# Designs tried in a protein design chat: VHH binders against Profilin-1 (pfn-1). Part 53

Target 1, 132 residues: Profilin-1 (pfn-1), of Caenorhabditis elegans (q9xw16)
Amino acid sequence: MSGWNAYIDTMTAAAPSIKRCAIVGAADGSVWARTEADNVFKASEEELKTFVALFNDVTQVPAKGADIEGVHYVVPRTEESLIFGKKENTGFFAVKTKSAVLIAVYEGPNEVAAQVRKAVESMQTYLNNAGY

## First folded at step 14 (VHH)

Design we7 (from wc3 with E109S)
Fold by OpenDDE, second read of step 14:
Structure we7 (fold): chain B 132 residues (1-132), chain A 123 residues (1-123)
Amino acid sequence: as target 1 above (132 residues)
Amino acid sequence: QVQLQESGGGLVQPGGSLRLSCAASGFTFSTYDMYWVRQAPEKGLEWVSTISYSGSNTYYKDSVKGRFTVSRDNAKNTLYLQMNSLKPEDAAQYYCAKWYDILTGSFGSFDYRGQGTQVTVSS
Protein backbone atom coordinates (compact mmCIF):
# COMPACT_ATOMS: atom_id res chain seq x y z
CA MET B 1 0.00 0.00 0.00
CA SER B 2 1.37 3.35 -1.04
CA GLY B 3 1.42 6.34 1.20
CA TRP B 4 -1.43 7.83 -0.74
CA ASN B 5 -3.55 4.77 -0.08
CA ALA B 6 -3.22 5.50 3.60
CA TYR B 7 -4.83 8.88 3.03
CA ILE B 8 -7.72 7.14 1.27
CA ASP B 9 -8.17 4.92 4.29
CA THR B 10 -8.02 7.92 6.58
CA MET B 11 -10.71 9.79 4.70
CA THR B 12 -13.05 6.81 4.58
CA ALA B 13 -12.56 6.25 8.30
CA ALA B 14 -13.12 9.94 8.97
CA ALA B 15 -16.36 9.96 6.99
CA PRO B 16 -17.79 6.48 6.66
CA SER B 17 -20.59 7.66 4.40
CA ILE B 18 -17.99 8.07 1.69
CA LYS B 19 -18.66 5.34 -0.83
CA ARG B 20 -15.69 5.91 -3.07
CA CYS B 21 -12.83 8.34 -3.16
CA ALA B 22 -9.65 9.13 -4.99
CA ILE B 23 -6.58 11.26 -4.86
CA VAL B 24 -5.52 12.46 -8.28
CA GLY B 25 -2.95 14.81 -9.72
CA ALA B 26 -4.21 18.35 -10.00
CA ALA B 27 -2.31 18.90 -13.23
CA ASP B 28 -3.44 15.91 -15.28
CA GLY B 29 -5.96 13.90 -13.27
CA SER B 30 -3.65 10.93 -12.91
CA VAL B 31 -4.76 8.58 -10.16
CA TRP B 32 -2.44 8.48 -7.18
CA ALA B 33 -4.76 6.42 -5.01
CA ARG B 34 -8.37 5.32 -4.92
CA THR B 35 -10.80 3.09 -3.17
CA GLU B 36 -10.74 -0.39 -4.65
CA ALA B 37 -12.43 -3.77 -4.59
CA ASP B 38 -16.17 -3.46 -3.98
CA ASN B 39 -15.85 0.28 -3.70
CA VAL B 40 -13.61 0.92 -6.66
CA PHE B 41 -13.49 4.50 -7.83
CA LYS B 42 -14.32 4.15 -11.50
CA ALA B 43 -13.67 7.52 -13.09
CA SER B 44 -11.74 7.24 -16.34
CA GLU B 45 -8.49 9.02 -17.06
CA GLU B 46 -10.15 11.27 -19.59
CA GLU B 47 -12.94 12.13 -17.22
CA LEU B 48 -10.51 12.97 -14.43
CA LYS B 49 -8.42 15.10 -16.73
CA THR B 50 -11.51 17.09 -17.56
CA PHE B 51 -12.62 17.19 -13.95
CA VAL B 52 -9.43 18.56 -12.44
CA ALA B 53 -9.40 21.24 -15.11
CA LEU B 54 -12.63 22.57 -13.62
CA PHE B 55 -10.55 24.09 -10.86
CA ASN B 56 -8.92 26.42 -13.37
CA ASP B 57 -12.19 28.34 -13.38
CA VAL B 58 -14.83 27.15 -10.97
CA THR B 59 -17.19 30.02 -11.77
CA GLN B 60 -18.70 28.20 -14.74
CA VAL B 61 -19.06 24.84 -13.04
CA PRO B 62 -22.43 25.50 -11.32
CA ALA B 63 -24.00 26.25 -14.69
CA LYS B 64 -22.58 23.15 -16.35
CA GLY B 65 -22.44 20.60 -13.58
CA ALA B 66 -19.72 18.01 -13.22
CA ASP B 67 -19.26 14.37 -14.16
CA ILE B 68 -17.74 11.75 -11.91
CA GLU B 69 -17.68 8.07 -12.73
CA GLY B 70 -20.01 8.65 -15.64
CA VAL B 71 -22.58 10.28 -13.40
CA HIS B 72 -23.67 13.86 -13.89
CA TYR B 73 -24.02 15.97 -10.79
CA VAL B 74 -25.49 19.38 -10.34
CA VAL B 75 -23.08 21.71 -8.62
CA PRO B 76 -24.78 23.84 -5.99
CA ARG B 77 -21.55 25.27 -4.65
CA THR B 78 -18.03 26.05 -5.68
CA GLU B 79 -15.17 27.76 -3.99
CA GLU B 80 -11.69 28.48 -5.22
CA SER B 81 -10.53 25.03 -4.21
CA LEU B 82 -13.80 23.19 -3.70
CA ILE B 83 -16.50 21.72 -5.90
CA PHE B 84 -19.66 20.30 -4.38
CA GLY B 85 -21.81 18.07 -6.53
CA LYS B 86 -25.22 16.69 -5.74
CA LYS B 87 -27.51 14.04 -7.19
CA GLU B 88 -30.49 12.76 -5.26
CA ASN B 89 -29.20 10.91 -2.21
CA THR B 90 -25.61 11.11 -3.37
CA GLY B 91 -23.00 13.73 -3.90
CA PHE B 92 -19.35 14.47 -4.00
CA PHE B 93 -16.86 16.85 -2.57
CA ALA B 94 -13.75 17.66 -4.51
CA VAL B 95 -11.04 19.78 -3.00
CA LYS B 96 -7.81 20.95 -4.49
CA THR B 97 -4.48 20.97 -2.73
CA LYS B 98 -1.19 22.33 -3.99
CA SER B 99 -0.65 19.35 -6.23
CA ALA B 100 -3.67 17.07 -5.88
CA VAL B 101 -7.42 16.86 -6.08
CA LEU B 102 -9.27 14.86 -3.47
CA ILE B 103 -12.59 13.44 -4.61
CA ALA B 104 -15.05 11.85 -2.22
CA VAL B 105 -18.32 10.39 -3.43
CA TYR B 106 -20.84 9.90 -0.67
CA GLU B 107 -24.31 8.50 -0.16
CA GLY B 108 -26.79 9.51 2.49
CA PRO B 109 -28.83 12.34 3.90
CA ASN B 110 -27.71 15.94 3.74
CA GLU B 111 -26.33 15.78 7.25
CA VAL B 112 -23.60 13.36 6.24
CA ALA B 113 -22.52 15.74 3.50
CA ALA B 114 -21.34 18.20 6.10
CA GLN B 115 -19.29 15.48 7.74
CA VAL B 116 -17.82 14.39 4.42
CA ARG B 117 -16.88 17.97 3.59
CA LYS B 118 -15.10 18.42 6.86
CA ALA B 119 -13.22 15.18 6.38
CA VAL B 120 -11.94 16.07 2.92
CA GLU B 121 -11.17 19.63 3.95
CA SER B 122 -9.22 18.34 6.90
CA MET B 123 -7.23 16.15 4.55
CA GLN B 124 -6.81 19.11 2.23
CA THR B 125 -5.32 21.16 5.02
CA TYR B 126 -3.10 18.31 6.12
CA LEU B 127 -1.72 17.72 2.64
CA ASN B 128 -1.23 21.40 1.98
CA ASN B 129 0.77 21.73 5.16
CA ALA B 130 2.80 18.74 4.09
CA GLY B 131 3.58 20.44 0.79
CA TYR B 132 1.25 18.42 -1.40
CA GLN A 1 -29.92 20.81 22.39
CA VAL A 2 -27.55 18.03 21.41
CA GLN A 3 -26.92 15.59 24.21
CA LEU A 4 -24.78 12.49 24.35
CA GLN A 5 -24.54 10.25 27.38
CA GLU A 6 -22.05 7.41 27.57
CA SER A 7 -22.39 4.44 29.89
CA GLY A 8 -21.18 0.91 30.40
CA GLY A 9 -17.66 1.53 31.53
CA GLY A 10 -16.09 -0.16 34.49
CA LEU A 11 -13.21 -2.15 35.84
CA VAL A 12 -12.25 -5.37 34.10
CA GLN A 13 -9.28 -7.67 34.04
CA PRO A 14 -7.14 -8.05 30.96
CA GLY A 15 -8.97 -10.21 28.46
CA GLY A 16 -12.33 -9.07 29.80
CA SER A 17 -15.20 -7.47 27.94
CA LEU A 18 -17.32 -4.36 28.23
CA ARG A 19 -20.16 -2.96 26.20
CA LEU A 20 -20.44 0.79 26.04
CA SER A 21 -23.60 2.64 25.16
CA CYS A 22 -24.21 6.18 24.05
CA ALA A 23 -27.67 7.68 24.32
CA ALA A 24 -28.22 10.50 21.87
CA SER A 25 -30.84 13.22 21.83
CA GLY A 26 -31.45 16.69 20.50
CA PHE A 27 -30.65 15.84 16.89
CA THR A 28 -31.65 13.37 14.19
CA PHE A 29 -29.34 10.59 15.28
CA SER A 30 -30.09 8.35 12.33
CA THR A 31 -28.73 10.87 9.84
CA TYR A 32 -25.27 11.29 11.34
CA ASP A 33 -22.13 9.27 11.28
CA MET A 34 -20.99 8.66 14.83
CA TYR A 35 -17.62 8.29 16.46
CA TRP A 36 -16.02 6.73 19.48
CA VAL A 37 -12.96 8.43 20.88
CA ARG A 38 -10.97 7.90 24.05
CA GLN A 39 -8.53 9.68 26.27
CA ALA A 40 -6.10 7.86 28.48
CA PRO A 41 -4.45 9.55 31.41
CA GLU A 42 -1.88 12.12 30.35
CA LYS A 43 -2.60 11.40 26.71
CA GLY A 44 -4.56 13.24 24.10
CA LEU A 45 -7.85 12.27 22.57
CA GLU A 46 -7.58 9.50 20.03
CA TRP A 47 -10.00 8.09 17.52
CA VAL A 48 -11.28 4.59 18.20
CA SER A 49 -14.07 3.84 15.77
CA THR A 50 -16.53 5.31 13.30
CA ILE A 51 -19.86 4.05 12.04
CA SER A 52 -21.91 5.40 9.17
CA TYR A 53 -25.36 6.84 9.72
CA SER A 54 -27.00 3.64 8.53
CA GLY A 55 -24.54 1.35 10.24
CA SER A 56 -23.48 -0.16 6.93
CA ASN A 57 -19.86 0.95 7.21
CA THR A 58 -17.60 0.64 10.21
CA TYR A 59 -13.98 1.59 10.74
CA TYR A 60 -11.57 0.98 13.57
CA LYS A 61 -8.27 2.09 14.93
CA ASP A 62 -5.72 -0.57 14.03
CA SER A 63 -5.01 -1.45 17.63
CA VAL A 64 -8.63 -2.35 18.31
CA LYS A 65 -9.46 -4.18 15.09
CA GLY A 66 -10.79 -7.65 15.72
CA ARG A 67 -11.52 -6.81 19.34
CA PHE A 68 -13.94 -3.90 19.22
CA THR A 69 -17.24 -3.74 17.37
CA VAL A 70 -19.19 -0.56 16.82
CA SER A 71 -22.91 -0.72 16.16
CA ARG A 72 -25.99 1.41 16.46
CA ASP A 73 -29.71 1.23 16.94
CA ASN A 74 -31.20 4.19 15.20
CA ALA A 75 -34.65 3.40 16.52
CA LYS A 76 -33.31 3.80 20.03
CA ASN A 77 -30.94 6.66 19.24
CA THR A 78 -28.16 4.60 20.75
CA LEU A 79 -24.56 3.96 19.75
CA TYR A 80 -22.69 0.91 21.03
CA LEU A 81 -19.12 -0.25 21.38
CA GLN A 82 -18.53 -3.89 22.20
CA MET A 83 -15.04 -4.24 23.58
CA ASN A 84 -13.59 -7.73 23.84
CA SER A 85 -10.16 -8.96 24.82
CA LEU A 86 -9.48 -5.74 26.61
CA LYS A 87 -5.90 -4.73 27.23
CA PRO A 88 -4.37 -2.38 29.76
CA GLU A 89 -3.66 0.10 26.99
CA ASP A 90 -7.41 0.31 26.32
CA ALA A 91 -7.96 1.97 29.67
CA ALA A 92 -9.34 5.44 29.07
CA GLN A 93 -12.30 7.71 29.29
CA TYR A 94 -14.47 6.83 26.31
CA TYR A 95 -16.61 9.38 24.54
CA CYS A 96 -19.14 9.22 21.76
CA ALA A 97 -19.22 12.14 19.38
CA LYS A 98 -21.37 13.46 16.58
CA TRP A 99 -18.19 14.25 14.68
CA TYR A 100 -14.47 13.99 15.21
CA ASP A 101 -11.55 15.01 13.04
CA ILE A 102 -9.37 11.93 13.15
CA LEU A 103 -6.53 13.81 11.44
CA THR A 104 -6.25 16.68 13.87
CA GLY A 105 -7.71 15.03 16.92
CA SER A 106 -10.30 17.74 17.32
CA PHE A 107 -14.04 18.09 17.40
CA GLY A 108 -14.09 21.39 15.56
CA SER A 109 -17.48 22.99 15.22
CA PHE A 110 -19.03 19.58 15.86
CA ASP A 111 -17.88 19.63 19.46
CA TYR A 112 -20.57 17.39 20.82
CA ARG A 113 -19.63 14.67 23.24
CA GLY A 114 -20.86 13.39 26.53
CA GLN A 115 -19.21 13.27 29.88
CA GLY A 116 -17.67 9.97 28.93
CA THR A 117 -17.50 6.61 30.62
CA GLN A 118 -14.40 5.30 32.34
CA VAL A 119 -12.86 2.03 31.27
CA THR A 120 -10.22 0.56 33.54
CA VAL A 121 -8.28 -2.58 32.73
CA SER A 122 -6.24 -4.02 35.56
CA SER A 123 -5.29 -7.41 36.90
Scores: ipSAE 0.795, ipTM 0.900, lowest interface PAE 0.6, mean pLDDT 94

Design we9 (from wc3 with K61R)
Fold by OpenDDE, second read of step 14:
Structure we9 (fold): chain B 132 residues (1-132), chain A 123 residues (1-123)
Amino acid sequence: as target 1 above (132 residues)
Amino acid sequence: QVQLQESGGGLVQPGGSLRLSCAASGFTFSTYDMYWVRQAPEKGLEWVSTISYSGSNTYYRDSVKGRFTVSRDNAKNTLYLQMNSLKPEDAAQYYCAKWYDILTGSFGEFDYRGQGTQVTVSS
């Protein structure tokens, strides 16, 4: 768990507009690491279980949207291993690795969203290459 | 076109201070997170610091924590790096950038950086 915290720190440093983020198990939504303290990632286990299951069929997600931390986001974009949610000046990127889902909730303009995406995708690639 | 111009580097003794500036143009500076990176001789690029678009969040590599302070003035399209208690190992060419992959050491598609400013630390 401590090792996964380092990846949280890396992502937040890589994209400082990330407000909260988590690394969870792709199979069951179990929390491996998350931002804490003033920036605690607040999604419940039940919510995360539902969320990670969205990756079983991402094609349906844009029509329904996605909920994270009790907040409903519209989903303008999905890819096989990516879900992009947006709400006003906030949004999230969720990317799936071999065994995990990385979730980054951000605040800011679209330009920072692009940077956040790069950060989480970079982590995705890194973890995939590492076998996770 | 995107332009970044670093300045403020120089020669200082160990324990000295420098304040780097990065003048940005050609893009909406205030809407981007910004990065400081550096490259010492015969070493690769390494991440130094990041700051959120609003300046509300800042992050530093461990070796510079407590000594370096990143800030920005969005009204002036300028990024700053206050470097205190400089050490010889801080000597490097310092660059500001719109993006830096701190995992891979690459700039990616946001590969915009200036020519850099040289920081030398020597007694």
Scores: ipSAE 0.857, ipTM 0.922, lowest interface PAE 0.5, mean pLDDT 95

## First folded at step 16 (VHH; from ug4 with D110M)

Design ug23
Fold by OpenDDE, look of step 17:
Formats: structure tokens, sequence, C-alpha cells
Structure ug23 (fold): chain B 132 residues (1-132), chain A 123 residues (1-123)
């Protein structure tokens, strides 16, 4: 339903294990695009605002974890522009670009995580190179 | 299907004001940030402003800060842009768009902008 939705589709196509996906504003967590229909990304604006703020100090995130869609994830480690979490057979990857945060929630064995990470990081690189 | 219809444009003198409106339909309006984008003659699209779904957060391009105010009425599925202290360089076709600053296009993908409303600032 927007230009950003094409990027959602690209990531979900690249990693079938992605169940829900969103592109949000890095500054405020506002939703720019999200998966809809059978797999609606349901994080609230307030939750997303808190989430994107984690990127202001990623070093503290492993100690506290991260919440997405009302679910608490353990965060094993972080990078400057990458936060990923795990909960049982689910997890998420979140990457920060110049203006956005890309969030992908996936389901499956640990082996699928690599593909999900690749999908979101590829998009991260593309958008960064494009100035977004 | 998503539909965006802009209105409120016109011709004004420098220093004048206009209020643009965008009527949105075909999606859950309050769930998405909304943006205004403009295209001046001979130039590419320029992001102007966006507002979060709840309306609690707003952002502006440096070129319009202090002069333009973005707002929304989620009950009416309507986006607004109050433009004050208009300058000739604000002359452009103004579009309503879903999301924040608009991404580069992907091949074969549709961008959901309206037809636009013309704003002309001239003496």
Amino acid sequence: as target 1 above (132 residues)
Amino acid sequence: QVQLVESGGGMVQPGGSLRLSCAASGFTFSSYAMSWVRRAPGKGPEWVSYISGSGKSTHYADSVKGRFTISRDNAKNTLYLQMNSLKPEDTALYYCAVGGPQPPPLKGEMQYWGQGTQVTVSS
C-alpha cells in the first residue's frame, strides 16, 4: 500500500521463514510499512518508539532484552546497527538504516536465522547506499 | 485499493498561506505514518514532512521547518499540511504518500501517491 511495501515484499521473499515484517522510522518508531493479511505486524507505536530507541545504546540491550508485539526476546548480542533476539523457535532481526529500522520476525529452527539476517542486512545495505 | 486524493492547492503571493488536505481510503489510516512530498518543475521529488500514525510525532525537511505544520484527523482519514510564509521555491505539485520519507522505486512496483495538488507561489 506504499512504496515501502515493496521492500517488505522483497525481504519476505528472500527469507520464507519471516512471518512478520515492518519498516519503521528510526527516529520515532512510526510504521511506514508492515506485513498485512494473515501475518499482520502488530507492534504498537509506543512499543516501536521504545524499540528503535534501543539503537541509541545497543550495548545495554543484551542485559534487558527486547520486546516486539508484546513478546519478550532474549538478545544474545548486538552490533551498532543490528539487534537480534530469540524466543524458543522464534526470533527477530532488526537493522537500522539512515532513516529507518527494518524488523523481521521469523519462526523456525536456528538454521533459518542466517537467511533472515541476510535478507534484512541486504536490504539495509541497499537502503543505506540509496541514502535512506 | 489504496486511494489518496489531495486538495487545497492554489496560487498565492509570497508570504501567503495555504492548507492542503489529503483524503485517504483503502487501508487502516491510523496504523501508518503519512507524508507530504512535492515535485517542483524540473526537479525530482522532495520529501516535505511526515507524521506518525497516532499523530504524536512529526518531522519536517529543513526547507520547511517553522513554516509548515503537518497534522491528521484519523476519524476522518484525512492528512493536512498547513503552509505559512510561503516562498516562490515552495511552488510544486504536492502529493500525499503513505509512510515516512519515500523510498527509491523498485522495478515493477507501484508507488501509492495521489494525483497531487498544485501550489504556486508568485508575485
Scores: ipSAE 0.528, ipTM 0.814, lowest interface PAE 0.9, mean pLDDT 93
Fold by ESMFold2, look of step 17:
Structure ug23 (fold): chain B 132 residues (1-132), chain A 123 residues (1-123)
Amino acid sequence: as target 1 above (132 residues)
Amino acid sequence: QVQLVESGGGMVQPGGSLRLSCAASGFTFSSYAMSWVRRAPGKGPEWVSYISGSGKSTHYADSVKGRFTISRDNAKNTLYLQMNSLKPEDTALYYCAVGGPQPPPLKGEMQYWGQGTQVTVSS
């Protein structure tokens, strides 16, 4: 059925500190795949539409932060297609491809953040190279 | 388990209409965007249309714009594709799928499409 679930599974396996993960449409924030069951990625389509629109100008995101699942994150780092958010001992990485945004929410100390970023950027690169 | 069952296909003449249905179960249907995908004889999959989880956003491949209309009924867990002004080029197996256009399979992964529903447009 949906091949997007395999991307969720690959990212969570590559970085076990990821607790929740989603792939959403870049234009509308609608969910294409997400972690489910006890680790449901819970964000409304309205919130996700606001979130993916941050990629329209990532340079303004550090000043305002970002909301995911009703949680407000400070954004200390952005790149053209990447947003890193942090709140206490949790954080997220989000990367934009041509058609989608990949979001991984993790828990743990600062050293696990690099593994999470690598996991999402690896999938971003694979999808971009395939025209997605 | 996620289950998607397509129906409503058939044989029609050019210019005819068909309405496809996709019954969904095993997941929170209203939380997910949905797509229609088709596979014509001897060809790989072609994404046809997309609808957001709420139904507020829709998109179509250029080849079907103005002729096909995607819709959903979240209370009935059902996705629809209204196909008008059908052409022989629309002949294909039609499948519904979760999310946007299906990505390339990850290495070593098999993509299973199920049975689909056959649409045949001929003389």
Scores: ipSAE 0.762, ipTM 0.885, lowest interface PAE 0.9, mean pLDDT 90

## First folded at step 20 (VHH; from ui16 with Q111T)

Design uj7
Fold by ESMFold2, look of step 21:
Parts: structure tokens; C-alpha cells; sequence
Structure uj7 (fold): chain B 132 residues (1-132), chain A 123 residues (1-123)
């Protein structure tokens, strides 16, 4: 099947607090791979198209927040290729590569956020170095 | 088990047309973007075209723009590639794949390609 599933599996193994994860096209938000089975990532293509468009101007995202799977997150931090969202005991990290956006939704105290970020950024770096 | 089966290849003369099909099973086809990839003799894989899960967004390699059209029928779990104005350089084994252009393999992972469907364009 798709080699993108291996990236999902690698991120979830590296940061067990990740509960749902997806890789989507940066241009259209269409799903290339996602967690399935008990932890299905359930965002529509329309919602994901709106979400990936946030990377067109990350400076406006903290004022608006972000929606994933119908959940609204406060966005306290962005970088040119990274958006961090929080809601109570959950959060997400999303990173953009040349062609894709990697999204990891996690649960747990804020102390685990660094490991989730590292897991996602490791895959981002690997893909960027390969031109993806 | 996810399965993708390509068909519709054949031999044609330059300027001819072919329509490739990819029958998908074992996953929710309409939820995923799809791509066509080709491998010419002695060359590595080349991404050819892409279509979003909904079918609303399509993209093409520069070498095929204006000649090839990707489409999908989500009710039939089938992906298509209409190839017009075929050229000898389009000769290749054509595969369908889930998602965008396939990424580099992770350490220790084996890359598996199906059998594909052969397209041969010669005069």
C-alpha cells in the first residue's frame, strides 16, 4: 500500500500520547494517510482544506484559532511551517513539508507536547531533505 | 487487505489513446487521494498525476499536462487515467497508488510495487 502509512506508524510509536494522526495534501487537504481502526482521524476534506490554508499566513492563526475534527483549538504558537493548538488536556502539532501537512492530535498533560513536536518534526525534516 | 489492480494498458502508435483503470478494494476509497505513477525501462518511478478524494482537485506532471486526464468513480471504487496524444516517451509500466507522490522508504522498510499495466507507444 501507501508508503505514507509508515510515517503515521513511526510518529505514533515515537510519541505514544498521539491518539490520532494524518498526512494530507498541502494544496487541497485531501487525505494521503491517517490513523484508522479504534482511533480514526475523522476530519472532512472540506475542513482539512481550510486547515492547511492556515499555513498561507501563519501570523493570523493565533487570533483565530484552528478547527480539526470539529474541535476548536486555541493556537498559542506558530512558526512558518508549524502550528501548535491546545484545548484542555488535548492538543495538536501540524507541520508543513513541500507537498504535505503532517497532523498529530495528542492527549495528556502539557509535559508531553515536546515529544509530540519532536516526533512530527523528525518526519518533516526527513521529508524536506528528500524534497517532499 | 488493501488491493489495487491496474488494467487497460496495451500497444499503440504515436498519437493514439488509451484509458487505464485501477480497481481498489480493502479501504474507504473515497476518503483518500490517489496517484498514477509510471516506470519507464531503465528508469526509476515518475509521478504522473494526482486526484483528491472528492475528485475536486487534480494535478499533473509537466510532461503529461493537456494530454492526460485523471478521474475517479467513488461509487465503483475505480481510478482512471485517460491518455491522449501518446508519445514514445510515455512507454512505461503504470501503477496507481494511494495518496500523493510516494515518499522515500523509512529505514528497513521495503518498497512494494504491484504488477501495474504496460503501455507501449511505438511506430
Amino acid sequence: as target 1 above (132 residues)
Amino acid sequence: QVQLVESGGGMVQPGGSLRLSCAASGFTFSSYAMSWVRRAPGKGPEWVSYISGSGKSTHYADSVKGRFTISRDNAKNTLYLQMNSLKPEDTALYYCAVGGPQPPPLKGEMTHWGQGTQVTVSS
Scores: ipSAE 0.692, ipTM 0.857, lowest interface PAE 1.1, mean pLDDT 90
Fold by OpenDDE, look of step 21:
Formats: C-alpha cells, sequence, structure tokens
Structure uj7 (fold): chain B 132 residues (1-132), chain A 123 residues (1-123)
C-alpha cells in the first residue's frame, strides 16, 4: 500500500455522499490510488486517459459531457482546474493539481454537492502546496 | 515552536526488533496526522508509515508492511514505531514528521523533522 491510499481515505471520509474516489496521473490517467472493496472505482485506464485529457481544454467539456466508470454525465460548466458532472441523483467532482487529477463520485441530492466539492478542492490545495 | 525528538534507535542483527519513539511538542498533537520517514545513506527520503490524528487510520509502505507497526499516545504526545523482523535494507536515519503520507515521488518532503534516530541492521 502506498501513501496515496491515505488520501483516498481522507476524501471518502469527508462526506458521506462520496461513494468512490480515485487519484490519477494528470498526464496519462494512470491510477495512483482508488477506493477498493465494496466501493471499487471502476474506470478503465483508457477511460481515464480520455478523462484527464479533458483538462487540456475544459471549455469544450460542457458540450461533450464526461464519462466515468461507463456512465455519461452532463457537465453544466467547467473551471480551469475543475470538472463536475451530474446524472440524476449522482455526480462527480474532478479537480486537477500540478500532476494529478482527483475524482470523487457521489450519490445524493443536489444539496450534498457543496460538501463533495469542498472535500476535493481542499485536497487539491494541499497537494498543490506540496508540489503535486 | 514545533519540536520533534526521535529516540530508540540502535544496532541490531537481522531479524531483530526495535521500538522508536517520537516526543512531540509545540502543537496540538492529537489534531495532526503523523508519519515516519527514513533516509538511508546516499538515498532520498522514504516514507515509511502514517497514522491519523485519532489513531484510527494507519498506512504502511509495502517495504515494511507486516513488519512495522505505527501507534500513538495522544495523552503523552508521543508517536511510536515498532519494528520487527528487521532487515539490512532497513538501515537508515528515522524521522518523525507532522502531516500525512508523502505522495511519490516527493517522499520525505515533510516539515518539522526532528534530528532523527539511527537504526543499523547488520550481522
Amino acid sequence: as target 1 above (132 residues)
Amino acid sequence: QVQLVESGGGMVQPGGSLRLSCAASGFTFSSYAMSWVRRAPGKGPEWVSYISGSGKSTHYADSVKGRFTISRDNAKNTLYLQMNSLKPEDTALYYCAVGGPQPPPLKGEMTHWGQGTQVTVSS
């Protein structure tokens, strides 16, 4: 087990609505860590490679949407280092650091989204300050 | 002022055991995760183990998993590392640090390191 698993635990514990998480390389989508066991993050390597590439031009993402774990999400809007999507009572937040992309998939009403975003962005800030 | 003082190092034969301690002061110990990091001669720092502030969560590098156990006593502001089945490759200066695990490849880039305690495993 790598130290990255602790970051996964931290993110999943930040909000009860978070169901699955992953930390992947921003350059190639390689999985550094992900939730396991009952809450396995199931995105394929190819899917993640495509996903992280969305950050190269986030302005086009709302028109295309985003796919995670074989699920297509509507992306209402994007920010430079933030992509989030919605599908019914589920969604995801993905943030980009200097070298990584953090992904959190959640379930619940819209009200839980703020807490999920906060959790992921807090981790983003921490990693950026650490040089990652 | 944050202070960390490591102790418990020494020389042991392969297969031996040591228990390291880290006395912490200058901050609310229980509010922070702690880690052990080691540095072998000529090598970069290597993250060894992590424990959450409450002690409920622990993690280990693959190289030490099953052999080392991290723990803490928040009442005593002390961090511990029980090292069993020691190997020559465990020889290093061992440091305690405030904070979570250091992600690769920048392992050991932690703040507030102590002076370290030397562990030498040799026949």
Scores: ipSAE 0.024, ipTM 0.322, lowest interface PAE 4.4, mean pLDDT 89

